# Designs tried in a protein design chat: VH-VL binders against q9nrl2r1430to1533. Part 253

Target 1, 104 residues: q9nrl2r1430to1533
Amino acid sequence: GGVHELSAFEQLVVELVRHDDSWPFLKLVSKIQVPDYYDIIKKPIALNIIREKVNKCEYKLASEFIDDIELMFSNCFEYNPRNTSEAKAGTRLQAFFHIQAQKL
Short names: E, the ipSAE of ESMFold2; O, the ipSAE of OpenDDE; V2, 0.75 times the mean of E and O plus 0.25 times the DockQ between their complexes.

## First folded at step 18 (VH-VL)

Design aa18 (framework fv_iluzanebart; at its last look DockQ between E and O 0.60; V2 from the best seeds 0.00; counts 0 for: pae E 2.1 > 2)
Fold by OpenDDE, look of step 18:
Structure aa18 (fold): chain C 104 residues (1-104), chain A 124 residues (1-124), chain B 107 residues (1-107)
Amino acid sequence: as target 1 above (104 residues)
Amino acid sequence: EVQLVQSGAEVKKPGESLKISCKGSGYTFDDHWIGWVRQMPGKGLEWMGMIYPGDSDTYYSPSFQGQVTISADKSISTAYLQWSSLKASDTAMYFCARQTYDFKSGYYEYFDYWGQGTLVTVSS
Amino acid sequence: EIVMTQSPATLSVSPGERATLSCRASQSVSSYLAWFQQKPGQAPRLLIYDASTRATGIPARFSGSGSGTEFTLTISSLQPEDFAVYYCQQYDDWPYTFGQGTKVDIK
């Protein structure tokens, strides 16, 4: 991305990244740390990837952007048990997202 | 345009400390790993480590663990490689490189852009 | 660590001829394999990633193939600017590792 005014998608991604509970989602899960992750999760995605897609104007519809964000959370809940820090963070961040997404 | 610009050549003596830099531009610096690669004179390439500026997550190659420190200042889109005490054997070219990803597949992460290199010469 | 072994160490080829470079991994790296070109005094340049995908701006004469432990870089018709050292690199497991390089020089 270059120097330009932030779109609604860009702004929302910035807010998600800055959120205290964004740490599980900032980047793709490392198979170095989690060797079996990609055996389970077949459509991996993270905020850095979503931001890249936004910067490249990959999203033509708000629904496409929302779908990717929801996929990100879905992946988290699929791989991580409910009592994990990742899942708990995901739950809080998703709630935040749902509130912010109303502006889209 | 994605660019990685490294700091200039260094001439040092053994025992001195050194910190070289790699500044990224043309992309979101926080969202891509930055790696460091050593190339000794007339030799091949060696991965030293990499850092994710977004959260400062860092990996070191076992051969370089404890030998160097990799850091980043995302406020100025800059990654660093530093030595507390240089050795003559540290004489080499050092490259930084950006890791990217295929956001369509989401599976592969490869290093697509490289800095021009920083020559470090350590001699008495 | 995964050891990457390239062969031959030096490949002498005439302009216009086909060049075939080999890279072997000590264990499977799936398709997490890249090829780089490096000329004297320059940084490595990415040629191929994911074993067979040509990087942006790379001429069609460069192609990569293979998976698992055996990989090949092919230059279909060597051009004068192609004389350089070529490295393969795996990014399947940390630490990432390079092959020792193959020098392609003029026959």
Scores: ipSAE 0.667, ipTM 0.905, lowest interface PAE 0.7, mean pLDDT 94
Fold by ESMFold2, look of step 18:
Structure aa18 (fold): chain C 104 residues (1-104), chain A 124 residues (1-124), chain B 107 residues (1-107)
Amino acid sequence: as target 1 above (104 residues)
Amino acid sequence: EVQLVQSGAEVKKPGESLKISCKGSGYTFDDHWIGWVRQMPGKGLEWMGMIYPGDSDTYYSPSFQGQVTISADKSISTAYLQWSSLKASDTAMYFCARQTYDFKSGYYEYFDYWGQGTLVTVSS
Amino acid sequence: EIVMTQSPATLSVSPGERATLSCRASQSVSSYLAWFQQKPGQAPRLLIYDASTRATGIPARFSGSGSGTEFTLTISSLQPEDFAVYYCQQYDDWPYTFGQGTKVDIK
């Protein structure tokens, strides 16, 4: 725990952001471009927010960090039909996350 | 410590081009919107537009659309405001500001840190 | 665009006394309202966001209240360094807009 886990999660967030399929998750969904998103998704989250929380030591447990990452993906799958580019990107990035979490 | 450091004051003539800068430090530059605000002499504040450096997503306020260009260079943590042809009416103080997050809600953002301002004077 | 109207334009207050600044929105902005302080020759400084939450490092004498269309900034015991112009700003709908400002002067 502690310092080693937080540095590992910072590195993992960096790897997620670098991934080609990160584009739906870099920042919060725009209310301007997608006005109904926040009617459906009540706990929005994105990689930039997760990285900020890691940087500010907001996570008390590693499970809290993992829960935010998984919430990010579940929001994607809840809002987007499975055949959309967003859902497909989410599936691939989630698989990458699970692999990288094992390594780190 | 979060800092936004802007380029120095400019004295220009109408028709000249100008690019002013705002360098962010002490945070993950790519992850925060940077907005630009104009303050005309003796007047209040008005938003010009904002950019998300992580993907270059950019919004302009309607009165500034087509009047300026907002851009960013992530590799040096710098946002820019530029004019292709200055007018005397562009004489003003220009501020950059960083947007951050309301962690409680997770989807509404506010501007928390400001640059020191860049005075632009355009004399005809 | 959402018009933000501040009153009064100028407020004369003695040090140690309470200052009350008003901000009205032309339509509901829920709680997505910020207050900024600007001293002569300086950048704005964030005081309050989410209508009532103090930004980091802001003294407890600054408090915000309100929701929807009417908002108030209160400085409970005015200090010499508090003489400045104060702006409200909505961030509910783009373009974000400021009020015209309230100047807090020494009485």
Scores: ipSAE 0.495, ipTM 0.852, lowest interface PAE 2.0, mean pLDDT 91
ESMFold2 (binder alone), look of step 18: mean pLDDT 90; pTM 0.916

Design aa2 (framework fv_iluzanebart; at its last look DockQ between E and O 0.66; V2 from the best seeds 0.67)
Fold by OpenDDE, look of step 18:
Structure aa2 (fold): chain C 104 residues (1-104), chain A 124 residues (1-124), chain B 107 residues (1-107)
Amino acid sequence: as target 1 above (104 residues)
Amino acid sequence: EVQLVQSGAEVKKPGESLKISCKGSGYTFEDHWIGWVRQMPGKGLEWMGMIYPGDSDTWYSPSFQGQVTISADKSISTAYLQWSSLKASDTAMYFCARQTYDFESGYYEYFDYWGQGTLVTVSS
Amino acid sequence: EIVMTQSPATLSVSPGERATLSCRASQSVSSYLAWFQQKPGQAPRLLIYDASTRATGIPARFSGSGSGTEFTLTISSLQPEDFAVYYCQQYDNWPYTFGQGTKVDIK
């Protein structure tokens, strides 16, 4: 790959991925491990997908990028009860995101 | 350009250990599963397992569980397949492959790019 | 595991003729089915994914159809470079599994 300076979106995704609470969001939920996931979540998304979209320059507006990140969290909270490790991680990561998003 | 480049051919004896590699480039390595496929001489393809470099989540096919170890080092975009003690029956071509996602549907996963293969020959 | 069965084992076809390859799954794999082409000494090459979507760079003469348990790969007009072994592979359930392959050779 080539060497380039990360955009604001790229940098934020890197920070999200490196965060301790990113583990529920690094990749799409496996329908093998969670058979009913895609019956409930109709617009699945994860950080790897979002990073791919960033790399392909699919986000023309910051709002579009933010919408996908918020969708990711929304999906987590829709599927996972509040007392789950996933939901708790999501809560913390979302708070982190909201702080970092102020730079966008 | 997405590429998977595997390590060179190996000639080993039974009982020896071996670790072969698959290096990805042209994409974000940690964001895609890397699978390993065995092809014995003159035979078909067999899934061995796969690993997600981003968190080292690893799945093995039942037939290969405990027979090999799959690992990855995302810092150098490399996946590994290793044996602690080779058998003659391990003689085969081994391929690595990248799994991608259908970004439109959101959850379809297929293996779109393959390494060139690593030939492993085990004989006394 | 899901067993994938391809037929015929060998398909002899003349250049320019239509080739039809079948793949059957022991249980439904929905549309999570891929077709690969492999030539001697080479890695498999993805032809079709999601049962009917042609991979990038794959000629239009290749087409896939089917869902559930029955799938078909069609080569509308066989070209010299198409003589190879073809594998179907399901990625609906782990472990992922391949068919045993169909060898397409020249009649």
Scores: ipSAE 0.768, ipTM 0.921, lowest interface PAE 0.7, mean pLDDT 95
Fold by ESMFold2, look of step 18:
Structure aa2 (fold): chain C 104 residues (1-104), chain A 124 residues (1-124), chain B 107 residues (1-107)
Amino acid sequence: as target 1 above (104 residues)
Amino acid sequence: EVQLVQSGAEVKKPGESLKISCKGSGYTFEDHWIGWVRQMPGKGLEWMGMIYPGDSDTWYSPSFQGQVTISADKSISTAYLQWSSLKASDTAMYFCARQTYDFESGYYEYFDYWGQGTLVTVSS
Amino acid sequence: EIVMTQSPATLSVSPGERATLSCRASQSVSSYLAWFQQKPGQAPRLLIYDASTRATGIPARFSGSGSGTEFTLTISSLQPEDFAVYYCQQYDNWPYTFGQGTKVDIK
């Protein structure tokens, strides 16, 4: 999209990073601390990677940006049982994201 | 343009404290691990530890655990390496380095940008 | 932790010749292996990551190969600026570790 669309992606990523429930998503899951993670999750992604893609203008369509954010949440729910702190944080952050994304 | 600029050379005596710095610019500082590498005179390179400034997640190599403190202040894009009590054996060159991701090669984590180094001399 | 062993300690070669540097890991590091160049008085410079991928701006004469425990850096036609110390480094497991270095010296 246009220049203001890219600014909207940047603003949304900043809001996601600042959200209290962002902690499971700030950076890639450590394969050292969680050795089986990459046996289960084949398309890993995190907020720092998404922000770098925004900064480098890697997203041409809003749908591409939204797909990466939704992939991030999908990975969380695939790996983590629903009663875990990670999955609960993911549920709350995803709800926040859906509210903000409809403003795009 | 990504840059890491380290604080200047230090001449210290045993028992003194020291905090050296590594300031990052040209990128989102909090989104990249920063590591510290020691090079003793005439010797090779050794990882000391690394920090993720976004959440202060900090990892130390076992031989440096408890020997130094690694910290960061993301509000001023600066990472730190500090000693509470220097030893003569701490005489070395110290480098900081930034980790990155390669989108084409499947997001491999590697250290691509290095600071210029800070020479620390500790002598009685 | 993972010990990286480089050989030879010193490699004496003439400009225009091929240099072959070896690196062995004490256990498999898959392809999580990087090569660095360090010239006197300078910071290390990344040459190769993921065992064989050339970093941005690195000349084609540098190539890396290997996987698991055995790795090779090849410099096909040495230039005067290539006389330096070369380090391998694994990043498969923490702590990340360097080899002891191979000095490439003019013959």
Scores: ipSAE 0.586, ipTM 0.880, lowest interface PAE 1.9, mean pLDDT 91
ESMFold2 (binder alone), look of step 18: mean pLDDT 92; pTM 0.939

Design aa3 (framework fv_iluzanebart; at its last look DockQ between E and O 0.56; V2 from the best seeds 0.00; counts 0 for: pae E 2.4 > 2)
Fold by ESMFold2, look of step 18:
Structure aa3 (fold): chain C 104 residues (1-104), chain A 124 residues (1-124), chain B 107 residues (1-107)
Amino acid sequence: as target 1 above (104 residues)
Amino acid sequence: EVQLVQSGAEVKKPGESLKISCKGSGYTFDDHWIGWVRQMPGKGLEWMGMIYPGDSDTYYSPSFQGQVTISADKSISTAYLQWSSLKASDTAMYFCARQTYDFKEGYYEYFDYWGQGTLVTVSS
Amino acid sequence: EIVMTQSPATLSVSPGERATLSCRASQSVSSYLAWFQQKPGQAPRLLIYDASTRATGIPARFSGSGSGTEFTLTISSLQPEDFAVYYCQQYDNWPYTFGQGTKVDIK
């Protein structure tokens, strides 16, 4: 989008990264640690990738930005059983994101 | 503009400690893996390991596990390679490199920017 | 560890001619293969990633091909500035590994 939307996206990403529950989402899931991840998750994404895309003005629509963030959470819930620390963190961070997104 | 600037050449004796640095600029330092590569005199390139500065997640190649320490200080955008006790066989050129991302469909990480190298000479 | 084997060790090529460098992996690395150029006294420079994709600013005379276990770097019209050592590197499986290098001499 425009300059004001990109600034808002940057601010939101910074808030997500600073959130205590961001730890599963900071970087792409490691093939070293999780060898089967990429057999299951077809469209991987993480906060570092989203931040770089914002910094490089890769998002042309606000919906594209929101879709990447929601994809990040969807991937988490698809790969991780509900009782895992990752899924619990995802639930809390997604709730935070929905609240912050209303302020846009 | 992405840059990796390494600390200067070192001349050391066996048994001494050493910490060399790699300072990144022109990008979000926390968000990219930094790897270290050794090149012994007249030899090829050897991957030593890598660190993700954002959370300090670190991987070592097996031949370097326990031989060096890789660390980072994200507050000053700097990665480090450290020896507690140098050997003559540590004489080599050491490079740092930054991993980047392809934004196309799929997961693609590759090293795209390199530091200028730090020559370490260890002799009696 | 995946062993990357390059051949030949040294390749002598006249300016303007085609140079072909080979890289073989001890097991499949899919397309997770990069090529680097290193000139004397300098850091490596990324030429190719994803087996065949040229990195930013790399001249069109450099091309990569292959998948699985066998890969090729081709320089379609060798220039004097292409005198260097070339390395392949796999990034499919831990640890990442380099080939031993191919030195390209200008004949």
Scores: ipSAE 0.489, ipTM 0.861, lowest interface PAE 2.4, mean pLDDT 91
Fold by OpenDDE, look of step 18:
Structure aa3 (fold): chain C 104 residues (1-104), chain A 124 residues (1-124), chain B 107 residues (1-107)
Amino acid sequence: as target 1 above (104 residues)
Amino acid sequence: EVQLVQSGAEVKKPGESLKISCKGSGYTFDDHWIGWVRQMPGKGLEWMGMIYPGDSDTYYSPSFQGQVTISADKSISTAYLQWSSLKASDTAMYFCARQTYDFKEGYYEYFDYWGQGTLVTVSS
Amino acid sequence: EIVMTQSPATLSVSPGERATLSCRASQSVSSYLAWFQQKPGQAPRLLIYDASTRATGIPARFSGSGSGTEFTLTISSLQPEDFAVYYCQQYDNWPYTFGQGTKVDIK
């Protein structure tokens, strides 16, 4: 890839990915591991997808970027019961995101 | 430009160990699965396994489970395929390939870019 | 694993003629089906993905169709550079699997 200064969106995605609680969100859920996932979640999204959208300048507004991140968490909480490791990780990561998003 | 560049041809003897590499560039290496495909001389293509560099999640084809090790070093955008003890039957061309996804229209994931291949020859 | 079966094993076609290649899956793979072209000494090149979408840079003479268990790759007018081996591959279920290939050679 080319050398460039990270945008605010890029930087935030980097921070989210590096967070200890990012593991449920790094990539799309495997339908092999979770066969019914895509029967329930109709708008799947993950940090790798969001990063690609950032890289392709798909986000024209900060609100669009935030919407995708929130969708990612919404999907997690919709599919995973609150006592699961995924949901707990999501809760912590979302809190982190909300703090960082204040910079946008 | 997306590229996968594999390490050079290998000539080995049975019992020797080997580790070949596949370096990705032109994209975010951490965010795409890298798969390995074997093609024995004059034969078809066989999926061996794949790894997600971002978290090192790895899948092996049943036929290759325990036969090889797939790994990645995301700090240098490189995936690896290795054998602890080569057999003559491991003689083949080995390809790495990147899996992509459609972030606009869905979650389809196909392998869109391929390395040039690494020829491994194992003979006594 | 899902078994992919291609037919015919060899297809002899004259330049300018239509080539039709078949790929059958032992169970439904929905539209998670790709076609690859491979020439001697080269890596496979992606032609079609999602059963019917041409990859970037692929000539319009290549087209894919089908869903579920039956798929077809069509080359509307075979060009000299099209003589090669063609593989179908499902990516619906792990392990991903290729067909055994169809060799398209000159009649």
Scores: ipSAE 0.584, ipTM 0.887, lowest interface PAE 0.9, mean pLDDT 94
ESMFold2 (binder alone), look of step 18: mean pLDDT 91; pTM 0.927

Design aa4 (framework fv_iluzanebart; at its last look DockQ between E and O 0.63; V2 from the best seeds 0.00; counts 0 for: pae E 2.1 > 2)
Fold by ESMFold2, look of step 18:
Structure aa4 (fold): chain C 104 residues (1-104), chain A 124 residues (1-124), chain B 107 residues (1-107)
Amino acid sequence: as target 1 above (104 residues)
Amino acid sequence: EVQLVQSGAEVKKPGESLKISCKGSGYTFDDHWIGWVRQMPGKGLEWMGMIYPGDSDTYYSPSFQGQVTISADKSISTAYLQWSSLKASDTAMYFCARQTYDYESGYYEYFDYWGQGTLVTVSS
Amino acid sequence: EIVMTQSPATLSVSPGERATLSCRASQSVSSYLAWFQQKPGQAPRLLIYDASTRATGIPARFSGSGSGTEFTLTISSLQPEDFAVYYCQQYDNWPYTFGQGTKVDIK
């Protein structure tokens, strides 16, 4: 049910944050460091925002939670060329996520 | 219920060191920027800097760069503002504030919760 | 750094009347503008963010408008608890900066 799914969302986000490749996704991309990011990415999202939404019980379905996580990766691949450290980290973290998401 | 609780008032002499604290509760401390704001006696508000406790990423306003150190210990949900050598001109009220994000209205990050303030008095 | 200039410095208004506070930015801040209320001995209180969005729990008599470089806070029908100092703040570009404040006094 709802309580078990919420705990599973919480646990999955914690595991994503703790993963070595989470560093590009912990918080929204800095406008100071990357001035053009928000000209390109129109639906920004990061692990901190996803965790806040979990804590506020804003996800009613697992698909909504999964969609936000996948949006996070899609943004990474849209902005970053495939050979960048960010895109490589995204590929590895997304693979980890897909394995863990089977538990939802 | 989000709360930011700051350490108590301080009376110091010029040249002394000081570290004041801001403890966050009621939310995931690691996931929100914490900023520090100075208010000199009878004056307005000025941002000093901010830190992201999750990875310790830190920004300083230029006038405060090198004048203070902003740090955090996420294991105890606490941010710090520190001086290595206080000056009389550091006499002020210091506030911490938490940043949040409005996803539904677009990309907007703003400070929504404030600590009660810490009065620092530096006098000979 | 973006300079925020508020006017007037002091605004004397009778209870029940309308107060209009102005804030001007030295360059465009888009809609990344907040308004704060501060009473003596208290921390600032967020009223408006995104130039026009009321923060949770803020009464409808507070409204914000503007974009780019010119912004207005309007308090319709002032209440006794509204006499305070009001600050605008931009958060478009670091360092974030406040205006110098507008004091709203009872007339």
Scores: ipSAE 0.531, ipTM 0.871, lowest interface PAE 2.1, mean pLDDT 91
Fold by OpenDDE, look of step 18:
Structure aa4 (fold): chain C 104 residues (1-104), chain A 124 residues (1-124), chain B 107 residues (1-107)
Amino acid sequence: as target 1 above (104 residues)
Amino acid sequence: EVQLVQSGAEVKKPGESLKISCKGSGYTFDDHWIGWVRQMPGKGLEWMGMIYPGDSDTYYSPSFQGQVTISADKSISTAYLQWSSLKASDTAMYFCARQTYDYESGYYEYFDYWGQGTLVTVSS
Amino acid sequence: EIVMTQSPATLSVSPGERATLSCRASQSVSSYLAWFQQKPGQAPRLLIYDASTRATGIPARFSGSGSGTEFTLTISSLQPEDFAVYYCQQYDNWPYTFGQGTKVDIK
């Protein structure tokens, strides 16, 4: 949270979070709402976690950052059927990400 | 440095409304749940509820559902706890706390930082 | 809700002695268990999370163990500053719940 210039990773995460289709990805899935989620998804991740890793400079390569974002989408599509609102949102957000990631 | 700073002590009468605050700093406020915990005089700790500032998702403990309102203004990194009509039994210390994530395990979310507490005294 | 039960209610020990605190859950909370220390007029301070992981800055004399329904906080050698109330708290199921606390005082 300090005043500084955003890195490319930081900027992209901001754009992802602000996207209309980011709602399934803002935070980890609640075990309360989805009791079986963590029985299926073994590497959970969300935008809040990715942003934290960015802020802590844990990504040394763009590929590492991209891998986490893709994991986030992969988890969504693994758990949610195609016709769900989550999967549809994920599809649109991933498309947006792929366009923006070209700048990395 | 992560900090949660709560508003000052309150002295109220029954029937009055009250809104206390918890301001976070040193981290991305939108990305962590903020919880509220009550501690009545000489008693233990009780979870009241929690809010995710990023989308205002909110959970209440059954005992506090409908008794209080938890909200947040992420533009100023502040969470709120409010009563529409205080009771003498609301006299207590109120703490806010931040939930964090265990990046290594990927499963655990615990509350690691706490505000200093806000003392609310309700008496006629 | 999951009921957390701590024992004993009060534990009197001498400085330098070992203190063992127990926390029992009415149902399994896996390892979603934290220990807090609270001194008069202060906010709770996180000691242990995920049942056995020591929080940053917490002295090595504090250790947590257990899983499921039985948990233990151990203070290997009590220091003067360790006399306080200790709470366990589960964060496996909402609503999250605390134990009633164990007061560690000087013998």
Scores: ipSAE 0.651, ipTM 0.901, lowest interface PAE 0.8, mean pLDDT 94
ESMFold2 (binder alone), look of step 18: mean pLDDT 91; pTM 0.923

